# Miniprotein binders against q56419, part 181

Target 1, 326 residues: q56419
Amino acid sequence: MEGRTLEEVQEEVFKRHGVLVPKKELEDLAKALEEAGLLLTEKVEARLKEEEEKLKRERPMRLAGLSYPEGEREARAFLEAFRASYPGEGEEARVLLMPHLEPSRVPEVYGAALAALEKTPPPERIYLVGVAHRPLKEKAAALPVPFQTPFGPALPDLPALQALDALLPFELFNTPLAFREEHSLELPLFFLKGRFPEARVLPLLVARRSPELGEALKVVLRDFPGLLVLAVDLSHVGPRFGDTPLTRTLAEEARRRDLGFLERLAEGEPEAALAFLGANPTRIDGVEVVASLLPLLRERKGKVLAHRLDLEAPTLSAVGAGTLVL
Key: E = the ipSAE of ESMFold2; O = the ipSAE of OpenDDE; V2 = 0.75 times the mean of E and O plus 0.25 times the DockQ between their complexes.

## First folded at step 13 (miniprotein)

Design kd9 (at its last look DockQ between E and O 0.93; V2 from the best seeds 0.81)
Fold by ESMFold2, look of step 13:
Structure kd9 (fold): chain B 326 residues (1-326), chain A 104 residues (1-104)
Amino acid sequence: as target 1 above (326 residues)
Amino acid sequence: SPIEEAKRLIEEAIRLAQEGREEELLEKLKEAIKILIENGASPEEVAEIAFRLAMEFVRRGAPPELILRLIKEVARAAEEAGASRETVQRIAIEAYERIREEVG
């Protein structure tokens, strides 16, 4: 009852509506609402436990038919169309930064990632590092199960994941439910699995910066070489993100911050890239991933292949996406 | 005397590892690490325990998965004993590197 006594509620109702509701009836209503809330909580918890157990065996597609085609033939054509959206050539990547934004919004940015993959020898494994959009029990997490794609299952690299877990001061396999709907892994994985069908995957999420993750990955990548992918978006500006309406000036600032961040990363200066953003006023969501992975990004020089700040006309908002090769 | 008790527990854990009695050694290992952490042992000293046990497992033909689990258990025991997460990670990495150097 909003932190009030039943007498206060009764008085308020009388003042507003001219009806005196007996105290007993208000008490009965309050008890019923409390019990219904407890029952709802128990039912929700049971369903979440069922989903958690399912996720311990596999992670099914959630965005097939929404963000990409479900059938393999159509999915391969979709992949080819995205490559065609970027007419340039890529460069070999040891580290690839790519978006997780809805692919149809930034086709040439995903196309640039595909161009880089064309120049990249097929890796044994891909370290796919996304951004947790649901809370994790720790700063970072992994889910060591097959992730379904239209191109077949992306199999986990269990030896590398076990090594990573052993070198962390926390349990790496800590929040299976956070992976259930995590598009920051699923969307990039579609493109990566389509180009590297034999590569195993380490599906990783970062919720908060973890220097420990970077230190552990430095060792694991040495012994289990592979492609490191930062699956991150850039600026988020406008009313959808609690901001003022998008203006030309705000869009220019967002673009300037996106490119300045990427360019400093391309110079092998990840600390400078983070310092450039300061308080991160345009809400680049790659910051926690970059801050976690500093040891893997230092002194790696590369190139920004693509960038777009994509306008969401109905919300007067925009999201930035980029492709960076190191 | 606490250090001598930790040494005794470590030697017992080594004996159990030589006999392949993995579950029994975990109790001895956790207690020994607790004593060492509480008495100011360095990360390298704790990692040495993991290394010595791992060599017995390697000698018995243990797969890499079991070795990695041993490293995790030693690090976890240090955490439970109150070591900082930085110290716990240094123990794990030091043990991993030492074992890697020996096994190749």
Scores: ipSAE 0.832, ipTM 0.933, lowest interface PAE 0.7, mean pLDDT 91
Fold by OpenDDE base, look of step 14:
Structure kd9 (fold): chain B 326 residues (1-326), chain A 104 residues (1-104)
Amino acid sequence: as target 1 above (326 residues)
Amino acid sequence: SPIEEAKRLIEEAIRLAQEGREEELLEKLKEAIKILIENGASPEEVAEIAFRLAMEFVRRGAPPELILRLIKEVARAAEEAGASRETVQRIAIEAYERIREEVG
């Protein structure tokens, strides 16, 4: 009925089926559909409220049995296989940039992250900064609850989270529903918890660049030292993202942008990395995260361990992924 | 003067802190911060209020969590008074650093 009168619908039914439906019956149907829609909306709202109340206690796994194994034994075998997919050695990380893409798409990139974690002394806490793929009430948010993993719950560092909240000019603990299905935290956390089972976690999301977050974290990291993890993807190109199908030229441009971004980060020049992207025509996912964390990335030299532009053949689209240690 | 009024409210807040009347303390704190922000007080001047109150809480054996809560309440009051996000953050960081230097 979108944009059509009941009379127009009646006429169309008559033309198609040779039946004149009484106007009263159409009115009753429209009312029934409206009532059904209202009931659906109320049910959805009630369910969302229930999910929000659950998120006050814990964040359950959403991708267990889909993106990674649910069982601990199988999950450990999964980690080992991913590590084996990267033939190189890692380096000690103080800052780790790693993907949040579906692990099966870029196994060697996750393998490179695991290689870096092997060379990293167990941190007391992990600052896990993901990308919000859903709107937040603020530029950034945190969820101060246990995150479920196959290796047991990743426990929040409540003292460090409280310190961070105190140093922000907004409420850090906002938009809990944005964490419900956010894979940018869940997928990296699987690997991190598997490697560092005793580390506490600060699960953070960035929706828009927040210089305030970087300034606050700079202070907090001094008093609450830990591993900083940027869980970000790189270029997003092709029809799924509003481009033409992937071509050699488009792929080369995506790789150039990805590598140029990562290399400048590896040189300790995050502002130069952002400037290099300009308007970000290949839609590097991690831009808002990097822009928020500038004070923490400046003057840190590191190494690009892995990069891949992964083709999604059904959509002729591609997503870039990389692993960087600082 | 508005500044003198804010200072009086802070002294009342300190007394309320000594008595363990936290809710009333927060009301006086909010009022004092509002007056300061509306009259163009610097972030450092507002942070001084947080520091003075924090030292009273420390003397009473307050845990670090309560001190962080106090900083957050100061930040909220500054925001509610119309301070910019930059100003609010500067207040919070300045208060935090000053308290840390004193308490360890």
Scores: ipSAE 0.775, ipTM 0.911, lowest interface PAE 0.5, mean pLDDT 91
Fold by ESMFold2-Fast, scan of step 14:
Structure kd9 (fold): chain B 326 residues (1-326), chain A 104 residues (1-104)
Amino acid sequence: as target 1 above (326 residues)
Amino acid sequence: SPIEEAKRLIEEAIRLAQEGREEELLEKLKEAIKILIENGASPEEVAEIAFRLAMEFVRRGAPPELILRLIKEVARAAEEAGASRETVQRIAIEAYERIREEVG
């Protein structure tokens, strides 16, 4: 009924159905619709306030029983199966790029990440940088509460989070509700907590490139050393993402773009990686994270351990996933 | 002049820090930062104020959390006074580095 008068509605019904609806019935319907809208708005507002209050205490699991097992024993076996899916050895990481795509779609890529974590000394803290899938009030945000996992809660590093907040020109803890359902943090965290159960975490979301986040993190990482994890997916190709249906040629181009991007990062040349994508455009949600973290990625050499372009058959679309150690 | 008024407010804020009167300190500090930012003070000049106040807090045994809060409050005051996001961050980082260098 938005943008229409009761008189217009009455006239249209008469023209189409030959029935004259009395103005009082249309007025009563409009009032009922308005009342239903107000009740739905009140319920939505009450629910959001309740969820926001819960997030002041902890961040519960949302994908347990769906993307990973709920029980600790089953979760451990699941994690070991993913490690076994990667035949190679890992390398020590100070910076790890890993996906946040549904793990069952790219098990060997998550297995490569696990292999790298096996070669990495246990960090005191993990800077986990994901991609916001819901609006943030600022370009980036964090949530300073325990994140539940099947391996126990991942505890926040409150001193490091406070230092980060102090060095940012905005409020870091600005959008708690954005963390309620956020797979770019929850899925990597499952693997990270399983491998490093004692590490504290800084759960960070990037919505848009924030050079100020990179500048602040450079200072904080010097004083609060830890493992930096970029939880990002690579190429998004096909009709689901506004492209033509995937062909062998388009898939090869997407793989070439992903690998070209990762290889330039592995050479410690993140500006060259971004420029390469500018010349060979694709939908990579990791671009905004890499652009935010430039000071942490420059002159740091490493190795691409795995890459896969996963086909989503019903939509003839694909998402790229990779594991890179720096 | 406005700059002389800001200096007077800063000295008053330092005295309030020495007396442990934190809420009154914050009011005087915000007023001083507003004057300084509106009159073109450099990020380094504003960071010096945060550094001086932080050293008074350190001398009184304040925990690191309070020092980080002070840096954030100074940065917020600069933002409220119309400083750019770049200037606000430069103030915070400069203050943090100076305090870190002095305290360790």
Scores: ipSAE 0.803, ipTM 0.924, lowest interface PAE 0.9, mean pLDDT 89
ESMFold2 (binder alone), look of step 13: mean pLDDT 83; pTM 0.800
OpenDDE base, look of step 13: ipSAE 0.774; ipTM 0.911
ESMFold2, look of step 14: ipSAE 0.778; ipTM 0.911
ESMFold2 (binder alone), look of step 14: mean pLDDT 83; pTM 0.804

Design oa1 (at its last look DockQ between E and O 0.94; V2 from the best seeds 0.83)
Fold by OpenDDE base, look of step 13:
Order: structure tokens, then C-alpha cells, then sequence
Structure oa1 (fold): chain B 326 residues (1-326), chain A 84 residues (1-84)
């Protein structure tokens, strides 16, 4: 590897292609390259190009058998178990805020989302807005292809996606590789597809606040009505995120910020919700999504159905998750 | 800088003008599908003009271009509905 570390190659690929190649895949490639005398970067680039070409047709499951069952029967049982984990009743949602955290960490929060979906008439389409954990070329992106799920493919609403693109000042269909491993769409989509098998989907990612997205969506929603889903997590605190190990004080602050954010959204005051966070010292994940969707969240009153700050014990870190209906 | 944004704005205006002419030609010729596509492209360029104007501090152009973007979009949608 002419003196380059796997981390340097990973960073270079990330900078060039907006894709974080897993270190294990790079290690496997490095071993294969030691035998072939090829540059790791060229093989990685070739593989990424192949993956990009595949993503023109479909987005395969990445977390099947890990975060949720691959088999449809088992997946249905999984949905029922998650619904059962939330003892409350849901409310009809026009806008649903739900987590994208590993489902096993916050089952009752996903259960609350399922409870809301039970009270929601089946939409023709779902606007699924996730968080880009990888760089995008633009502030936001969409992938206009089927997303694989245990319940069959979630089909894109191409007419609505085209309409949305027409009202954006940038190319909506950018950075397809960012969708390959993006769990912020895959995890909520499992639950959404399981409940609304016939709904088409608009899979959207937000990397940076795009007020343009909210204004464009407001127009598009007039002609293409559907359920808006914000797939966002809340506070991220502890050593994994640059803090000290979780203390009572840190947990209380995270909860205060999470609930204060959600409550202001529930009152129909999304600007107040953002202002309440200030510099966002507990790193609420959904800030850029909410900031992009302000026109759609204003004056909508709703209810917080669930919240959890979940401890990751091995790292003494915690992530907040919530379910909100508007 | 601001000069680069002004140049980008000027280019976007020229592209929007060309697209507006293409829309007229397609509508006059009865090329409905091409007109729909051109209207969506026009809406996009007008949206771009709107954002460039906002970045330059031209609030009037920002609002005007956005309204025109919606009109172009609405025209595309109207034509699409008539083809069904």
C-alpha cells in the first residue's frame, strides 16, 4: 500500500465518493491486492462504481438478519412484537417523527410509531426523510429506485420525485452511494412497508438544512398528498460522541433537550424547537431535517407518544429516541 | 464571491429564457410531452434563480422567481392531467 494506511484510503474514498467503505471490506481488499499488486484505491473505486450501477436499479437490504429478520414471516412477527412493546394507543399521523436507531435499543419507541400507523389511513405515498450520516453532493438527495424489504420492494413515487426535483435549485438525484448503507432510511422503512405495503415511497436524505426542500415539498404535497415521516434520532451523549461517560446530570440534560425539542414540535412551533437547542450541545440528530421542513411543521399540533434515552453500556454513551405525531 | 454568484445568476436567467422559448415552441407545435419536460426544467431554473437572488440579497427577485417557478410547475402539472 505504498505507505498509506487503511484509514487514509478510507478517508480518500470518503472524500472522493462520499462513501465510507467498512474497514473490514478494505482489509479484505488489501489482502487481495497484496496478491495482485494493484492499488487499493483503484479496486475500491471500481467496486464503488459497480455498487453505484446497482443502485440505479434497486437498493438492497443491508441490515436484514442483523437489525430485523430477513424472512417475511419472521419480519411480521417482529413488527407485532415491537407493537406489543408499546402499551399505549396511537393517534392519526399526518407527520410522524420516529427514530432510526437500532430497533432493539428502543423497541417501545418503534412500538409507538406502529401504534400511530394503526390509526393512520393508508397513504398513497410516504415522504421518508432521513439523516445523511455520509456527505451528500447537495444539501439533500433522493434515490428513485425500489428499496428492498422483507415485505417486498418499497417502490418509489417517480412522478412525485420528479415534481419535487423540478422545484429544487439543485439536482435531487445525487450521491446514490450515500443511500447504500444509510440506516436512517432502511430501519424506519421496514416498519412503514410492513404497515403500508401498497404505499409508494420518496426516500429522502438531508445532510444540511435546506429550507428549499420544505418549500418545494409544501407545493408537491398539494398535488401528491401523503404521510410525511421524519426518521431522526435525538441526543447523542457520552464518550462515543466526545463527552465524559454518562452521568445523571448528562442524562437529565439530554432528556431535557430531547423532550423540550419534541414538545415544541408538538405545539406547532418548530422554530422555537430549534431555538431551544441553541448550539445543540447534546447533538440532536434531527436538527437539519426539522430545519429543512419548517413550512410543513408550522402550526401543526400533535403529541409525543414515546421517548427513551438508551444507554449503550459498553461505551457508557446514550442516544435519545422519540415518537411524535402531528 | 459575489461576482461568481452574479455570473451564475446571469447564466441561470439565460437558461430560463431559452427554456421559456422551448416551452412556447413545444406548446405551439402540440408537443405536449416535450412541453411538460421543458416546464419542469424551467421550474428548476427559476428555483435556482430564486436561491441565487436570495444569496445576493435581492429579495424581490427571490420572491418573483419562486412564484414563476411554481407557475411553470403548475403548467407542467396541468398538461400532465390533460394527458390522462
Amino acid sequence: as target 1 above (326 residues)
Amino acid sequence: GSEDLEEELEQAIEEAEELAEQVEEHEEAGRVDEAIEAYYKLAKELARISQLARRLGDEELFRRAWREAIKAYDRARELLEKTK
Scores: ipSAE 0.726, ipTM 0.909, lowest interface PAE 0.5, mean pLDDT 91
Fold by ESMFold2, look of step 13:
Structure oa1 (fold): chain B 326 residues (1-326), chain A 84 residues (1-84)
Amino acid sequence: as target 1 above (326 residues)
Amino acid sequence: GSEDLEEELEQAIEEAEELAEQVEEHEEAGRVDEAIEAYYKLAKELARISQLARRLGDEELFRRAWREAIKAYDRARELLEKTK
């Protein structure tokens, strides 16, 4: 009814359907819809405020019993099984790239991350940088609360988070609700907390590339050393993502893009890695994170430990995942 | 538009000047916790000035404001270490 009178609506209905609806009946319907919309809006607003207040205290497990076991004993056995899925040795990481794809789909890729962590001295803190799947009010965000895991709460590094916020041109603590269901933090955190139970965490999300985040983190890491983790997936191809069904050609392109990207990162050349992707035709998920963190990735050489382009047979689609240490 | 960015930059500079005065006051009065908080706020405002300058194409101010943001941040860190 935006910009139209009830008489205009009545006329339009008559022209389209051959029925003359009395003006009062249209008025009654419009009033009822308005009242129902107001009540629904109030209920949704109240629920969102309640959820936001809960997130100011802690971030609960959302994927326990779905992606990983809820009980600590079972969760430790789960980690051990994933490590066994990668029979090789890792190497020490100062920066780790690992996926956030459902763990059961790429067990050897998560196993490779565990192998790298096995060679990595326990850090005092972990800078965990995921990909925002819900809109953020700013380019990036953090949530300075404990994240629950089967291994106990992952405690926030509050001094490091405050220091980071002080060097950003925007409020870092800006969108608590975006963290409520964010699997790009929860899934990697399960593995990281299980391996480093004493490390504090900086849970960070990137929605849009933020070069200022990378410059600020470079200063903060000088004073608060720790492990930098890029929790990102790689190519997304097929009908679920707007493509034609998977063909051999599309899968080969996705694999080539994934590996070329990872290899250039492993050479300490993150700008070249981004340039290699061009318009990012296979929708590699980590581009905004890498573009934000250039100062932390330049000239840092390392190794690709694992890669898999995993098939989603029901959707004729695929998602790439990899493990890179720098 | 660009005149909007220039107004925003002028406001940010005024805010940074006020914060610098607050920092000086707090340090002279021995209010260490307040000085630390003011230094962090000053660093944040200088980081904002730096980004506004970059958007306006002023590369000199962009780099200078960022250096000043780091200096304010470093001073806050120094004060925090003294109060441990």
Scores: ipSAE 0.858, ipTM 0.955, lowest interface PAE 0.5, mean pLDDT 91
ESMFold2 (binder alone), look of step 13: mean pLDDT 87; pTM 0.855

Design oa2 (at its last look DockQ between E and O 0.93; V2 from the best seeds 0.86)
Fold by ESMFold2, look of step 13:
Structure oa2 (fold): chain B 326 residues (1-326), chain A 84 residues (1-84)
Amino acid sequence: as target 1 above (326 residues)
Amino acid sequence: GSEDLEEELEQAIEEAEELAEQVEEHEEAGRVDEAIEAYYKLAKELARIAELARRLGDEELFRRAWREAIKAYDRARELLEKTK
């Protein structure tokens, strides 16, 4: 029926069933199917609008009981277990790069982030910059509402968010639904809120590189100092990501790309880090965030605390994660 | 195309000029909260002018508009500090 005239449909039905269906009856059927599709679309749109309105008030947990415990006491024990999985010492961070990959896959990488936070004076606010996994209306977005955690709500820094919006050529508060299931904010926030329960948060997403975001943040951080967190993953390789099955060679290349990227960032050379990746053949997740934040990363030297390229055996694929302090 | 960007730039300049007048009116009248809001809106329009200028390749306008955006932002911040 799709892409055919009603006359052609009539002819096909007659050929197969020996019945001539009047054109009007086919028109009525087509209209009924169209109306049913419109009703389904209207119901989905109404449900999404309802969810959008809820997100204008708060962002509830989506991963409690799945990626981390729902109860506060269990959540604290979870944090301590992750800290214990990293035997090293951290360093004070002005900028922290940490993953958003499922925590149980890279426990020592999250543990390294906790070690860094242990050495970091409690900030007044955290600029949490994740990677948008759903399209944004603009290059970047924020959601100025409390984000629920097992440790209580992470309150937004409304004055800092308003100041940031004032220096951007686009509306910062532009795509509430993109935050609904965004794990690149929720997973790091669990660890950050657990360690800094009094810090306010600027929950930011980057979809496409935004140099104007970095320039605006440079001004805003002057007046609203805080911890800058890049919540990004590294290489994505293997069939799940459009490659051939993971081989030793592909894994070695992904690891080399991950570490080379992190090491150049640790040298205060973010442009060199991006250039090292070229066309980004291992699909490092963090490139759009780093490219947005260049003014905040230049000349900041630091240390890579941890790295893992984690194997997804069922998909013959792998994802890299790292912890970098600057 | 670039003609659409040029038209958008002209509209943004007109909007910034209107906001600059509103800022002057609010400050002269002592309406501090309104002045702060108007300064933030002016900073945003100047940031929009800067981005449009960058996309059109007008480096001089880009740098000038961005400096003016920061000045408007700084003035809003100064007023906020005074109202603490």
Scores: ipSAE 0.843, ipTM 0.951, lowest interface PAE 0.6, mean pLDDT 92
Fold by OpenDDE base, look of step 13:
Structure oa2 (fold): chain B 326 residues (1-326), chain A 84 residues (1-84)
Amino acid sequence: as target 1 above (326 residues)
Amino acid sequence: GSEDLEEELEQAIEEAEELAEQVEEHEEAGRVDEAIEAYYKLAKELARIAELARRLGDEELFRRAWREAIKAYDRARELLEKTK
């Protein structure tokens, strides 16, 4: 590369396209380009443009064969095994908070979500609100295309998405490339599509708190009723997240924060839940999502069905996950 | 800064006024699909006015613009339901 670092290429691509390309992908491309005398930036841009054009039609599976089975039969068996991992019964959900963590790490938490879905009448549509782990152009975004799953495509509710866009002060259909690898939608969608095959989906990402989103959704939900799903993780603690290795004290604090957050949500006090976290020292993932959806969470009482703080032993780090019904 | 937001607000008001005129023209002409589209655009522009007003600390304009955004949206929905 003519004097440019991989970091400079990442920055340039991010500035132009709003996408953070993983360094490993750039390294692989750089090796391929050293032989071809081509500029890494041009090749990355061309690839991203191609991917963006594909995302105008569909969002392919990225985690099939990794996080869940690709085949439908195996995927159904996977759902049943996850449901079996939760020994309790679910409750009917109007709002479901569930994780987006790697399913194998917290099977019983996903099992609790499935238990809730068993008690939930099949919705016409699912408002699936995930966390943007990549930057968005706007505070929130939607991708109005089919999402591929082992159970067939999850089809978008275009009329409801259009209605939502009409009530937002920004373009809802922004940053399509942010959806390409976003697991916060793909993982929960596997479970949701598996249980509600006929439901249309509104795949939404939140990068920053957008009170406007909650107010707009409140209006849209009047005309387009459906299940609201918050696909969020809880505390992120340990060396991967800038802390010391997990200790009993750190784990207890993470659990306290997670449960205190979920319990206040279960009481219908989402503002109290946010206030309880303060500066969010354990880095609860779902804060921006909850802050965006306050109008939809207020005065809704529910139940915490499951919680786990899961240790990632190789990094001595832990991530909290929970399932809440409202 | 605040000056930039005021300029954006003024532009958004002008765009909303133009869209309101387009809505009237489409409704009077019986162009229902075009009226629906124009109402959704108007709702969006009014929502933008509301957000700009909020950022500027004009709570009265925020509330008024948001109410009008919902009205424009509701009108679009009403027309859509009549076309089914």
Scores: ipSAE 0.836, ipTM 0.946, lowest interface PAE 0.4, mean pLDDT 91
ESMFold2 (binder alone), look of step 13: mean pLDDT 87; pTM 0.854

Design oa3 (at its last look DockQ between E and O 0.92; V2 from the best seeds 0.87)
Fold by ESMFold2, look of step 13:
Parts: C-alpha cells; structure tokens; sequence
Structure oa3 (fold): chain B 326 residues (1-326), chain A 84 residues (1-84)
C-alpha cells in the first residue's frame, strides 16, 4: 500500500495548501490509524467471543419486560389474555404456522395459535423454524442450548439435532451469534413453552431456501415425531420496507396475497402457494421457510384460523400475520 | 466455478469411501458406538455428495447419493435402537 495513496495525499495537500508534507509523516499517520483500528477491531472481536461463549451454554431472554412479562405468574396471565383475544376454537395441528411479529400488534393471531395448541396433544418435541434476521454462514442453522423463558428453560432435543445434522450437507451448528437477538424464535417460543412446558425444542433458522433441510427433516421427523412450527410473518409493505406509502389499494393487495398464500398451503399445495406469490412483491417472510420445507407441507390439508395485516399509521406501513394448522 | 465443485465432489467421495471402510471394520469388530458415529459421518458425506451433484446438474448421482445417505442414517438408527 506504500507509495500510491500517500503520495496522492501529499500532492493534494500541496496543490490545495502549498505545503509539501513529508512522506514520512503521512506514513506515520496512516500507521497510527491502522493500529487504532486494529485495537478497536480486537475490542469488538473480544466482545463477540464473550457473547459466543455465553451462547454455548444457554440463550437468555432478550425480550422479557419488553414484549412479554418477566415473571412466571404474569406470563401465564399474559397467555390467558392472548387466548381470550381469539373467541374461536382451534384444531389439532401436526404443523402450525404462527407469526413472530410483536405480540401486542396481533393478539388474536397468537390467540388462534394458542387455541390450536389446546387441541394438540403435548408433543415430545417441537421443531421451531424461524427466519434469520442476521446472516448465517449456511442456508440454515440451529443452536443446541437451553432457551430461557419465564416458564423455565426450553431444553434442546440433542439426539434429534444430531440426527438432523447428520443428514445435512453443511454443519448445522454454524452461526451462534445469529441467535442472540433472534425474535423469530423467542416470541413464538414464549407461547409454545407456556403451553407445552415439557416439550424439548429444535430451534432452527432459515436464511435462504434450503431444500436439503426439508428432505432431512422429513427423515428425522419419522424417527423423532413432534410438532412442526413455522414461525413466520407474511406481507411487509410500506416505507419501512422500501415501498411507497401504504394506500388502501396496497393494503388490500397485501391481504389478498397473504390469504391466497395461506389458503393454498391449507389445501396441501405449497408449490402453488409459492407460485401464487410470483416475485413476492409484498415481501412475505414465510417464502424461504415454506420453500425449504416443501416435503413436509405437500398434501397436508388444514385450516387458516386467523389473519391480520397490522397497520402502523405513523410509518404508513404494515405487516401481515397469520395462523394456519395442518 | 464448476471445476471447484467437481474437486469438492471428488474429495467428498474419497471421504465417504474411507468412512464406508471404517463402518465395516467397526461392525466386524463389534465396536457399536464407533459404528454409529461412523454411520452418521457417512450419511453426512453422502448428503454432501448429493448436494454437490445437484449443483453440477447430475440428477442421477444427486438422487442416488441421497438414498444412500438415508440408508447410512437408518443403519445408525437401527444400531442405536438395539443398544437401548
């Protein structure tokens, strides 16, 4: 890097100010800035290593006191209030699609999920599949540690996770830091752990569609039966997401795409659901997860229990959420 | 490019062949725990072969390697069930 940019700087200073700064002084400054940046990088890396070490033992609550209550008694009352927000009855689920949007924004959608869980025999384990909001080193990842909740730790199903890893062309346990703040697992897990306190969990994230994940899960679920949960949101429209401001027309289109997607899934036709969305102009999060899990969704019929496109007037934006049982 | 994928495929095939020899040796010697571990590793390499073949457009190898991955996995599961 010597002799190019420093000489250009020297020439620029001379042209602009009439002073020729010695090359040695510019080299010393560049070296000092590099050393300062290296020390800052080392401090950041040390903090990240500390966080990774904590995540090797457990994943702490990040949203207690923000999205749900910290104490167990208050958390149980919170669950009951959400169940009451949905006046209907659920249906038994082998597969449950539920949101990961802030619970207070879509209370009846989470209430519908609770209603489905009431009809569902307690599973030995839950395959919880969320959407990675931070990059993963691979298309998908898991974190094989207890996830803390107000209802106690959700314990990992280590034998099932090992079996899943054995059928994947990549290391499943690949990006621990992506789980640190991942609400797409934490928020649904609160509801799932509250209803099924004894179930073990396979906490999974999808960053990019992974057909190999779905094929592997089909085999693993044969030997380790349990509840499959797709923890996904639907349309994302408006300026928060790079769109024009939300209009009645855009909102109606988003609702139509959300419901059309869910209804085709409910008919056991996940490929048709994906095709219905085309280029995914309303940015449904569920697309990458559904595309990964096709073998588990084909020919499985069910019912859409709830949907809301939640409007945020100050930002002129909206996010869709739904509850589907299969 | 595709030359890098072909090199990875060759390496994965060699590793799978070594693992296949290891599982045979462990089973013959009655080393059940080692056989289970080796079968899981073999399943993973066969899954890797399957994905590499898919990316190279070799559909026959893609599907054959996947079937073999499941068979290795199934054998590990059978051995685990027998030790219960």
Amino acid sequence: as target 1 above (326 residues)
Amino acid sequence: GSEDLEEELEQAIEEAEELAEQVEEHEEAGRVDEAIEAYYKLAKELARISELARRLGDEELWRRAWREAIKAYDRARELLEKTK
Scores: ipSAE 0.848, ipTM 0.953, lowest interface PAE 0.6, mean pLDDT 91
Fold by OpenDDE base, look of step 13:
Structure oa3 (fold): chain B 326 residues (1-326), chain A 84 residues (1-84)
Amino acid sequence: as target 1 above (326 residues)
Amino acid sequence: GSEDLEEELEQAIEEAEELAEQVEEHEEAGRVDEAIEAYYKLAKELARISELARRLGDEELWRRAWREAIKAYDRARELLEKTK
């Protein structure tokens, strides 16, 4: 390692490539490279380059066998179980806000999303807008390749993606490596592909608010109609996020902010929803996505179907999740 | 700074003008596929002009460039539909 720590290598790779290589993977590689007298950074960079070239063809599953079953039969049973966890009926969605949190943490929230999808006519395409948990070169990005799922590949809508790119002031097809590990697309896509196997997908990530994205999408949606899906989580509170351990007061504040946000969206007032959060002290994940999609959310009335603030007991932290139909 | 944005805006305007000429040449020659591609490029460049203008505080150019971006996009779409 020529005097560098694993953390320094990880940071350097992150800064250069926008990818956080797991420390364990770096440790294993470091051991192998110590024997070979090779630089860890160069090997990581070479590997990432290879992975980037693969991402030109397809995005493989990362969470199959972890967050959801890899096998199609088991995956279908998984969908049914999640749907069963929500006792209510859904409503037809033109816009669906749903979580991207680990499904096992908030099954009924995903169940509510499935209930909404049951009442939704099969769309020709799905605009799936997730949160970039990795840096992007631009405010937003797309990956125009098939995403693997247990139900087969989710195919991109290339004509619609091209049309969207044409109306953006930046290159839409940027930072492919950011999609490699991004669960904010993979997890929702499992449910969406399972329900709408024939729908094409526009996998989009937002890192920073891009009003341009919403205006461009508004035009594109005229010619390429489809379901808009916001794959976002809500509040993030507790020690993992810089707070004290979860208390009743902190949980009540998180719920208040989550529900206040969702309710204002349900009234067709996305600007009011953002204003209600102010500095976003409970760290609602979906703020940048909503801020980017304002033109598509304005004046649309809908319904909050589910909400949960889920406790991660080992860290005494909690994450909010919700399902909203517009 | 603002000077860098103004320079970027000037470059973007020049690129858009070149693309507009290319569009005309392709349409006059009956090169439909090339015209479609050029219109999409023009739309993108006009969108870039729009954003740069917004950042510079030129609201008139911001809005005008965006309208022209949509027109270029619409023309590309029209040509695409005729080729089906």
Scores: ipSAE 0.853, ipTM 0.952, lowest interface PAE 0.4, mean pLDDT 91
ESMFold2 (binder alone), look of step 13: mean pLDDT 86; pTM 0.853

